VH-VL binders against Late embryogenesis abundant protein 31 (RAB28). Designs and how they scored, part 33

Target 1, 262 residues: Late embryogenesis abundant protein 31 (RAB28), of Arabidopsis thaliana (Mouse-ear cress) (q9lj97)
Amino acid sequence: MSQEEQPKRPQEPVTYGDVFEVSGELADKPIAPEDANMMQAAETRVFGHTQKGGAAAVMQSAATANKRGGFVHPGDTTDLAAERGVTVAQTDVPGARVTTEFVGGQVVGQYVEPRPVATAAAMEAEVVGLSLQSAITIGEALEATVQTAGNKPVDQSDAAAIQAAEVRACGTNVIAPGGIAASAQSAANHNATIDRDEDKIKLIDVLAGATGKLAADKAVTRQDAEGVVSAELRNNPNLSTHPGGVAASITAAARLNERADI
Below, E stands for the ipSAE of ESMFold2; O stands for the ipSAE of OpenDDE; V2 stands for 0.75 times the mean of E and O plus 0.25 times the DockQ between their complexes.

## First folded at step 22 (VH-VL; framework fv_masavibart)

Design U2 (from T5 with heavy chain Y27F T104Y Y108V; at its last look DockQ between E and O 0.75; V2 from the best seeds 0.51)
Fold by ESMFold2, look of step 24:
Structure U2 (fold): chain C 262 residues (1-262), chain A 119 residues (1-119), chain B 110 residues (1-110)
Amino acid sequence: as target 1 above (262 residues)
Amino acid sequence: QVQLVESGGGVVQPGRSLRLSCAASGFTFSRYAMYWVRQAPGKGLEWVAVISYDGSNTYYADSVKGRFTISRDNSKNTLYLQMNSLRTEDTAVYYCARHSRWLYYMDVWGQGTLVTVSS
Amino acid sequence: QSALTQPASVSGSPGQSITISCTGTSSDVGGSNSVSWYQQHPGKAPKLMIYEVSYRPYGVSNRFSGSKSGNTASLTISGLQSEDEADYYCSSWAGSNNYVFGGGTKLTVL
């Protein structure tokens, strides 16, 4: 008589923390079928289809495994997805459009629309250009925001983004009292009491000379960009980023640094 | 304030050599790629050369390859252009310009130095 | 000598909108996002007005805008003012060792 291998049921649920780099309560939550359906709908709204290899596909696979194991039921949603929602947000940056996917306010996927490959000559020129520059640092990306949003009044989302950037540049989760983040927070608080935009403190007033004001600096990584984007979004009632703003500049710097890494 | 100041221009005979300098101040010179761009009298802008932030990569316009050499000394915050075998068509105002830390554009320019090649 | 073609001159009256074209090839304009525009007043160094086709650096008036269609980039100046009278150059990184400028366009404010 032959030995038959029986399918094994999952012994524990597949959680968001198992498949995504998320933290807090979300990390321990089993991925539920309606979470996946909401992400599929959000991806379809933005891309016209479910993104191949994207967050919705991963969530659908995890939710299916969780149903098979008895950990969730059809129609279940996590409390964080039900309360905070599932969103797909797009941010325009120089040279790219960045799409970020969220569950419960945390990033579960990010897509950068690549520069179109038009000719071999254009591709070769980009390779040469990447050879001219050292990696872009967080301080340099903050200064670059002056170019694209320097006249924008500082708000709480800007202050949060700048704080996230400074913390990552300096390698500490403690905010220096005289640093750029402290100045940005003070500016945001001041501006909340001011009605006329022309009287408000602007991003240039905080970010000019950022490279010299940081206690330490580092090359921008993808993880840095994800953290800064999340901070800007979490502190914007619209759950969006500002075109040409702090998160956009950090994201563009991370993209350029990654392309130079060959 | 960020400044670029060119020097070394003058009148020179065809076939001779001239060396231009560009003194940089107000920024961390060693982090930036640098350009030379020239403009003949009454004419448009023409790119001449570019050098990477650390000096390890250089690129030249076809019109100057083999005759001009771009170089830099990061300890002195100075960009150079060695111009050999000069021709009358090299007569121009020569600008140094700073490559943006971002993408392919020149965000700071010097005021230029005039090179006249004539007999 | 230039690979990018611009009209030699363009004119407009104060308050009007004008557009300066910059035509290249698929390798420098059509397939590249590295198009920039520079303004140069007589006797002065050029000043960056637009980078990456359509972005304005800090301090540049929103009256200046850039766009691209096919192999042609365009600089548009709305609400024309007397101080806009200058030469305008487009540029692109067109090859592995070739940064190119257009021939320049003299804008005259009538």
Scores: ipSAE 0.389, ipTM 0.657, lowest interface PAE 1.9, mean pLDDT 83
Fold by OpenDDE, look of step 22:
Structure U2 (fold): chain C 262 residues (1-262), chain A 119 residues (1-119), chain B 110 residues (1-110)
Amino acid sequence: as target 1 above (262 residues)
Amino acid sequence: QVQLVESGGGVVQPGRSLRLSCAASGFTFSRYAMYWVRQAPGKGLEWVAVISYDGSNTYYADSVKGRFTISRDNSKNTLYLQMNSLRTEDTAVYYCARHSRWLYYMDVWGQGTLVTVSS
Amino acid sequence: QSALTQPASVSGSPGQSITISCTGTSSDVGGSNSVSWYQQHPGKAPKLMIYEVSYRPYGVSNRFSGSKSGNTASLTISGLQSEDEADYYCSSWAGSNNYVFGGGTKLTVL
């Protein structure tokens, strides 16, 4: 009679911090069954199905483990998820669709999908097109944002995104005096005191010549894009990225670079 | 300010050669693919050629393939179009244009230079 | 290389909305999001107005919008103004290392 080694009850609950790159109060919260259910519902709403290996699946596994351990009960939800919700949002940017998954306002998943290329010919065209260009840098992506969102008044979400971009470009968390991040923050603070949008500082005022304003620059990676998107979302009350904004531009750049195997 | 300036246009006889230049300024020329586009008098735009940022890849319209050569000197921020075996149908304003940093569109154009092929 | 198909001309009165169509194939307009639109005034260089089907460069009026359905892209100009009178060209990557323009549309503001 082979004593089926009863799977050792986890001694500790699986928390959000264990499975996701989250911080603050959420990181220490055990994942609850209703949280996972909410994410599953949100994914299904947006994608038509739950993503394999996605946030919902991860959360379900964690919640199940937590239930087995007696750390959570059926019907339990985290206070943060209950108060701020579990949401999945999609944003279309040039060359990509970005899907971001949130628990209590924090990013727990992000997906970048190429715009549906209808034909093999289009795919070939993309490959050829990519062979024509060098890798897109963070600075170039920021400059490109002027084309799509140059007239947008700078807000805190923009400033956060720009700061995240600069940090990643330069490899340092130190905000340079007079740098693009500092300028963006100043603009955002100023704009908060201005009532009329026409009188506010615009993204063009900050991001024009961004390549020359950065102490260092590098090719955009997926990780860079995720960081910038996260920064923008965390500082946007609407928990969304601006279409054609900073995060969108960086994301598009990352996608193109990946396709080019750069 | 980002600028493209074409030069080298003129009047030539059929069968002759002409070299066009496009001087780029206000941006890092070596990071951008570049285009030549032409427009015959009273006609539409026609793509002529494209060259990669480093000059390693070139593509041509069928109408000019084997006769025209697109090249670049990144050290001089200059794009070239060598036109050989010119034909009357090559008569056009020739524009240089910058490829975007994203996908397939031309975000900056020069003012063009006129090439007239006539006997 | 077969040019994308545009109407030769369109016209409208000030304040009206007009649409210019650009019809290609599944290998160009229908196969990619690389559709761009250019405005050209007489004796001037083309100006980018729309890129990647629906995006406007900085400085381009929000009166200009782009869309695509199937193999047909569309440029819509709302609140038509006299300054909008120009030639308009669509373009697309067409695969096989080929870039293609439409035949152009002359817009007259009546």
Scores: ipSAE 0.691, ipTM 0.856, lowest interface PAE 0.7, mean pLDDT 90
ESMFold2, look of step 22: ipSAE 0.286; ipTM 0.604
ESMFold2 (binder alone), look of step 22: mean pLDDT 92; pTM 0.930
ESMFold2 (binder alone), look of step 24: mean pLDDT 91; pTM 0.927
OpenDDE, look of step 24: ipSAE 0.466; ipTM 0.756

Design U3 (from T5 with heavy chain Y27F Y108V, light chain S32Y; at its last look DockQ between E and O 0.18; V2 from the best seeds 0.00; counts 0 for: pae E 3.3 > 2, placed apart)
Fold by OpenDDE, look of step 22:
Structure U3 (fold): chain C 262 residues (1-262), chain A 119 residues (1-119), chain B 110 residues (1-110)
Amino acid sequence: as target 1 above (262 residues)
Amino acid sequence: QVQLVESGGGVVQPGRSLRLSCAASGFTFSRYAMYWVRQAPGKGLEWVAVISYDGSNTYYADSVKGRFTISRDNSKNTLYLQMNSLRTEDTAVYYCARHSRWLTYMDVWGQGTLVTVSS
Amino acid sequence: QSALTQPASVSGSPGQSITISCTGTSSDVGGYNSVSWYQQHPGKAPKLMIYEVSYRPYGVSNRFSGSKSGNTASLTISGLQSEDEADYYCSSWAGSNNYVFGGGTKLTVL
């Protein structure tokens, strides 16, 4: 009679910090069943289904384990989830759609879907439509980067790209004290001394509100994009640009402006 | 929160004039092209007019051309539709809509305001 | 400018898939990839469901999909739900900075 070893009850609850890169009070909270249910509902609402391997699935697994361990009960919800909500939001940025999943205001998941390049016919419609609107500025492109790569730790390649963008926006090679370029460089330098990515300064910390942080702004040109791409590549050991990063966003903006003949 | 709120609708006699307003909030109004779209009672949507972000370009549907004028005051975050020589067939709910910043679609709509032209 | 052609009505049962067609010309639907679809519930403003033929705005369920062949665009709604009961309008750029809407389709969920 092989004593089916009863799965050992977890000695400790599965917390948000165990499964997600979250900080603060949330990190120490056991994942509750209703939290998982809320995420499931949110994913279903946005995607039409729950994401395989997504936040909802992870949360469900954790909650199940916690129930088995007696750490949570059916119907339980985390106070932070109850107060601040569990949400899934989508944002369209140039060249991509970004879906972000939140628990209590903290990011627990992010998905980036590239936007397909429009066909020639679509390009004509786009050109006409875009002609009715102002050109995309460098500041706007930088802000858009927050949506696609906001959680990326700032590195030297990012800092270089941001500096190149600022120089182009302002028409001066002088780095303004307290400007976005200076902030980015500071962040990169700081991050180089930090071992854990979760403790590093992120692009969102630097680029949020970029339009308001620039002394001057201008419409993105192809030349601007090339300059920013070059800066990022030269300072990336991998000699590549980050998908959805600074150079990618500026490039996308330039392409849109060109199509609009702006 | 991004919001559009239409106002100025009412009952008018044929041949009269009416001015509609659309108040924008929650976004940089001056960077967006704006639209008027109308819907007669129990009927479908009809494009009326579009204005560029800076007001430099305007385009109209043939049905309203020469009678309606779309304009904007970016300092007030307000879109306008001046309707002259109103006809009974102009009776409709009038919507203002925002053109997407990055793409070619109407992404935000107001609740609409009713214009009734009757003798 | 003549409205795009839509069926007056379509119906389906919960869980089924339905398709609404939008037929234009080479000067609008067939000429540009600018087809949009709007959902309108009674007494409410239109809501954008599809843009540029096949793209969904943020927050729109993946049950909604769009396609185009020649001068005809199509909206497909899969897994029909009661909340999908509404009027649906297609639109397209028609050149010369003109837009055109379809006549609308009433969707009934049986």
Scores: ipSAE 0.258, ipTM 0.664, lowest interface PAE 1.6, mean pLDDT 87
Fold by ESMFold2, look of step 22:
Order: C-alpha cells, then sequence, then structure tokens
Structure U3 (fold): chain C 262 residues (1-262), chain A 119 residues (1-119), chain B 110 residues (1-110)
C-alpha cells in the first residue's frame, strides 16, 4: 500500500500574531469568521470596497483556513473583537490621508494615501515635491499636528503620544524638564479640571515650535510611527487614535519618508 | 521667529546683471526647499524658481531659464538669485518663500525687494 | 503652461458671503489637489489662507473655505469683514517642475 497524500489541513489555528504585528492576548487568538466579516464591512463603509490584499482579505483567508481545520465555527467572534470592535478610521494630514485598521483596539493595518485619490498627475507632483526636501523629522511631524488638530484640547492620550515621540527623537526615556512631553502632561492634567473647551490648553500651545523644543531630532521611521500609535491608543479610553492627531501626523511622515526611499 | 529678508534689489539697465539674497532665520534653513516668486508693479504673482534643500535640484519658469540661477549657501542660511541678461519685463518685486515640509505650497514669505530694469 | 483664470474683482457687503473662482485645466487645477489660496494686502507679502484645495492652516479664520469641482477651484469667505479687503491669488502645480498662479482677484468690501 502506498502512502496516501491526504488533503492538507491546518495543524494549528491561524492567529492574529501569525499574520499581523500585534501583541498580547490578541496575538494568540484564532482569526474568527465574524471578525473578518466585521473588517470587510468596516472597509466597505470607509472605502466603498474591500482592499485587495488588505486586512479584511487576510482575515477572511485565515478564518476560512481555521474553519477547515476545525478551530472555529461559522458565526464565531473573538472576545476582543466583540468587546472592543473592528474598525477602520481615516484622517487627513497635510498632503495625505492616513487609514488605520483596528481589531480589538490594536492596529492591524495602516497606510498613507498621499492624496484622497492618487492620479498619475498627482503622483508626479508629489514625487517632485519629495525630491526637493530632506526627510521629515519627528519634530516636524509634531508641528504639523498644529495644522490638523491645533485647536484640540490636550488629553492624556495626546500627552502619551507626544512623550513617545520625544523619547524616540531624543533616544532616551528621560523626560527633559521644560520639554514637549512635560508640557503636554501638564496641559492634560490642567484640562481635566476645566469645564469649557475654549478655556482648555490646546495642542498648538504644546506643539508649536516642536523642532526647537526637542533636545534632539531624527527622521521618522515606520517603527517610530508604530510606537507613537500604540501610546496614543493605550491611553485613549475608546482605544483609538485621534483623527488628524499626533499619531496620524507621525504616521503620515513615516509613509512619506518611505516613499522618498525609491 | 521665522523670518525671510530679501536684499540686493535696485535699478539696472537692460542687459546687466543683479544678484539677490534672502537671509533666513528662526528655522533650520538647510531642511527646506526655497522659492523665488516675483510680482511686476500692478500685476499678479509669478513663480520664478525653486531649489531643493541641499541645492542638488533646481527648476525654473520658462521666462527665466538660461538667464537666472537660483543657489543657496546652507552654512550662511542664505538663498540667492543670480539674474543675468535682464530685460524690462523682469521689473518686479522679488519675494523669497519657504517650501512647506509636507507638500508643494509656500508657507513663509519674505517682504520682497524691488528690481527695476529700465533705461 | 496656462494662466489660472480668476475674476479681476469681486465685491460684497459686510456680513455677506462671497466666492472667488480659479479656473485652470486638467494639467493643473483639474489634475492635482495642490490648489492654494494666498491673501495679499497692499504693500505686504502674500499670506497662505488655504492649501491642498480645502485645508485651512491653524490661525486662519474659519470664515475662509476652499473647494474644487473639475477644473475650477473656489475660495469662499463668509461673514465678510473690512479686513478681508485684499488681493487673492490661487495657485496650483502645473505638471512636471512647473507651478502657476492665477491672475489675482481684488476683493472690495462695500
Amino acid sequence: as target 1 above (262 residues)
Amino acid sequence: QVQLVESGGGVVQPGRSLRLSCAASGFTFSRYAMYWVRQAPGKGLEWVAVISYDGSNTYYADSVKGRFTISRDNSKNTLYLQMNSLRTEDTAVYYCARHSRWLTYMDVWGQGTLVTVSS
Amino acid sequence: QSALTQPASVSGSPGQSITISCTGTSSDVGGYNSVSWYQQHPGKAPKLMIYEVSYRPYGVSNRFSGSKSGNTASLTISGLQSEDEADYYCSSWAGSNNYVFGGGTKLTVL
């Protein structure tokens, strides 16, 4: 008798950690069919379609494999997706639209559209613009937040994001007295006692002149953006980033810097 | 305080040359692309030239190609416009302007310097 | 390259809303989302009011807004005030290595 080749079945469930750069409890969770359906619906609501090769497609493929392997059943939802949701958020920063995809409050996808609709002509103009300037620094991205969210009252999630950015720019976990992170934390604490938004300290009050306030600075990398996004998310009660906020600006800068590296 | 200050304007005859300067302060000049834009008396704005942050790329309006040269000295925080073979239609206020760090727009402008080309 | 077409002048009364148009081609306004609007008071340098069609820099009054349809961009000023009296220029990227301004519009309040 010959050694019969059996149809391949997954021997282990496909987890979020297998296909996305996520951590903690989510990383060990098998991707469930309803998680994938929720991401497809979220992508469709925001984009009008599902992204080819994007998070929803990856989750659908993983959920199908998990069903075939007997690790999940139709209608299953992970507790983190059910509790904290599956969402797609878009925000605009100068010259770019940032899209962030979440499962259970963790980023599973993020990308930058240099414009809302990328035409050939729009891409040519942006490439020329990128050839004219040096890479965008963390300080410059912090200053850019003033344009998109300067009138936002500073809260604890902003302070956390700003601290993460300053630490990465300076290469130390020591918060400089009179630095941006110190000012942001003070503003967040102050604002917790203020009733009217017009009387609160705003992001512009902290972030204006950020490049001159940082002890050191550096070009924004993808890893920097991931760290700042994580800090903003973990310190927001809604487990999300702010539209046009600190994390969005840092992410846009990272993506623009990547495109300059042809 | 972010500031751009143009200098070097004056009255010159057609065919002569003139060099404009733009002194930058209050920001890290070497990180920004820079523009020259001109405005003839009573007329609108006209883009003249742009130079990359490190000086390696330059682009010019068709009306000045071959006659004008944009340059910069990052150690002196100064932008230059060398204007050769001047014509009466080059008469204008010349502004330097700072390219934004993100996309193509001019976020800071100087006060301008007047160049008059006449007999 | 083609000049961007703006009306030579517009006028309005205090409190009124007015719109300034900026018409180009598919090679500039229609092809890019790079439209900017600059305000220039007499004897002063231009000031950026709107970038990327519709974004307002922090510190610019929310009475100013921008939009685009096809090859025409628009600047709208609501709640018109006397300090809004100035020249207004649109601008756009116009293909590889080329940047263009409109001819300018003089806004008169009353």
Scores: ipSAE 0.231, ipTM 0.579, lowest interface PAE 3.3, mean pLDDT 83
ESMFold2 (binder alone), look of step 22: mean pLDDT 92; pTM 0.925

Design U4 (from T5 with heavy chain Y27F L103Y Y108V; at its last look DockQ between E and O 0.31; V2 from the best seeds 0.00; counts 0 for: pae E 3.7 > 2)
Fold by OpenDDE, look of step 22:
Structure U4 (fold): chain C 262 residues (1-262), chain A 119 residues (1-119), chain B 110 residues (1-110)
Amino acid sequence: as target 1 above (262 residues)
Amino acid sequence: QVQLVESGGGVVQPGRSLRLSCAASGFTFSRYAMYWVRQAPGKGLEWVAVISYDGSNTYYADSVKGRFTISRDNSKNTLYLQMNSLRTEDTAVYYCARHSRWYTYMDVWGQGTLVTVSS
Amino acid sequence: QSALTQPASVSGSPGQSITISCTGTSSDVGGSNSVSWYQQHPGKAPKLMIYEVSYRPYGVSNRFSGSKSGNTASLTISGLQSEDEADYYCSSWAGSNNYVFGGGTKLTVL
């Protein structure tokens, strides 16, 4: 009769910091059952179901463990979750939908779903659209990147892509001191010395308000997109572009402008 | 917060004129094409007019062509609809709507203003 | 200006799936991917539910989906809820530099 070794009671509670890249007070908080339930409800509301391997599932597992350990009780919630909420938000940007999961205002999950830009089938409809809209600029595309990849630590591939974008926007190969390209490069260099991703400079820190940070701006062309893609690829050891990243955003903008015959 | 607020609606006699306004806030108004859409009581939505982001291009539904004029003042973040030679069939709630920056849909709507044309 | 053709009304029970059709021509629905769907509750402004045939804006439930075949676009609402009771309008860019709406469909949740 093999004595089924009763799973050893956890000696310490599973905290948010154990399972998510969170900081501050939340990181030290044991995950509570009600927190997990709130996330489950939020995911279900947004996705129609709980995400496999998503934040809700992870939180449920942690909460269950914490209950077994006696660290939390049924119905318990963390003060931060209670005060600031557990939420799932979606943002549509050109070429992608970004879903972000929050506990107490901190990101615990993020999903990027690529969305192809629809092509206009009718020339006439395209002509009307073109007559109504201004072309998407490089600056606007860079700002859009904040929505899709804002929390990404800046790396050399990002910096290269941003530099390529700025050069094309301004029509000069000279990197402006204090410009977006310079900032991105500085961020990338800094991040290379940092071990923890949470402490690294993010794309949002560089690209927020990009339209106002560029000395000049222009409508995105296919050639611009190709140049930016090439820059990103050359500086990525994986030889790939980041989904929802700089190159992806510029490419999406170019496609939209092409539809408008711009 | 992105918002559109229509004004200028009211009761007017046939043949008269009325000017509607739509105040925009929370976004760069000058970069967006804008629409007027109307809805007669108990009826469906009807496109009325569209104006380009810079006002250089305007298009109208056949039902209002020659009578209505869509315009905008980007310095005031305001869209206008000048309605002349009003008819009873022009009775409707008039909505202003924003054209999407990226695609071909109306992503933001006002709450509408009622125009009643009656003798 | 001829409106896109929609059924006047559709109905379903909670939890069911319903589909609303929007039929146009090769100059509008069939000729463009600019098909959008709007939901309108009584006394409220229209709300965008679907754009570019099949895309959902932020905040719109995944119960709403769009498709197109030929000159007919379709809005499908799965897992029907009482709150879905509303009027639904399709729209599209049309030839001759105009925008066109469908006649609208009243959805009743039984």
Scores: ipSAE 0.375, ipTM 0.705, lowest interface PAE 1.4, mean pLDDT 88
Fold by ESMFold2, look of step 22:
Structure U4 (fold): chain C 262 residues (1-262), chain A 119 residues (1-119), chain B 110 residues (1-110)
Amino acid sequence: as target 1 above (262 residues)
Amino acid sequence: QVQLVESGGGVVQPGRSLRLSCAASGFTFSRYAMYWVRQAPGKGLEWVAVISYDGSNTYYADSVKGRFTISRDNSKNTLYLQMNSLRTEDTAVYYCARHSRWYTYMDVWGQGTLVTVSS
Amino acid sequence: QSALTQPASVSGSPGQSITISCTGTSSDVGGSNSVSWYQQHPGKAPKLMIYEVSYRPYGVSNRFSGSKSGNTASLTISGLQSEDEADYYCSSWAGSNNYVFGGGTKLTVL
């Protein structure tokens, strides 16, 4: 068959940076066939199948294009994927299950599976259980984030959300030295210079024991949740909140407090 | 370090009384509802009682209603179970457990204290 | 009315998947999102494995999952390991002002 009838070969490799929001050395690496195979296996172990339109499918398409262009060979693995691995992790949060996919220690995919959140029209038995509890405080909601996103590296959107929560808890716009907001901002600034997520300061390092670290605390209100959500949204390049993150935990607390008629 | 430690178990005769205590540490006790759960030797778990964070609401299993009283002292971070008119079927390990802040489940348990009711 | 029924025992081989059922009524399992599952090893206090029907607390393996259909809740354990040998209890609020546990299921890994 004539060469003029054949598909054009790519002139440059498809890299991780072309298809994913990654940085550093990984961003420049061509996506290799064994990287895609490892992600497919990891997705299958967690979901029971390859995720449609997910990271494995994208990597398979990119690896096929790279093989056609001569940039990679069958059986090739990116050094970062071979050395640091390909993993899928799951975390449950109020209202959602969050799945995060990693290549070479960097996030290449994140999926949010919505789950029912307790509603204002709770069944009578659940209403009795709610009447047993005092109102959830901002400090308690921040501590809950440790359970749902404690291993997440602290970024600027987290720092903004934590600051919004702390100023509302304490009733002051002055950031206390040694407070949670100050620690979160320092962690975010530090992490901006770090390439590997494993080496970054995590939310647990800032938020553990939050109720004891706040100068004052209060019950979470709907207005508190709106303010924290707004802060997290404005400071995320994707204009979204992190599922299971600070805003999510504050929002869940506000909804539970409203249902308990606090 | 979140911890619950039960005490006050022992051997008593039927018809007598016994008071169990549960010392709480590592969390703000006064914000949590608390449970007593028991387990007879070789048997399953049985809920006994629950008390609200401030002590204003209490609920009891039918098997102990009128005989047992759950109470708390938030100034001492202590939960109590007053057990009156004890019967041999009250013989069990008694666990203290903490109600979760967010949902209806018991997220922290003590290691239990044994109560034996025998003639 | 508020009795939760579980099988007395279940067994499986390492790596196998098993399911433990918990059957109640419309006033507890069927009508409530407060269904929980607890694991208890001999001589130890119970440990929470699943809350609100299907949610896993942080640190619980994704091999454990929960679901509900009608008046029956289910705990599924995949990839069985020897450490999974334990008693498993479901629980729920049942009727007004009543909290109940299931009778318990002994899981043996052969």
Scores: ipSAE 0.140, ipTM 0.533, lowest interface PAE 3.7, mean pLDDT 82
ESMFold2 (binder alone), look of step 22: mean pLDDT 91; pTM 0.929

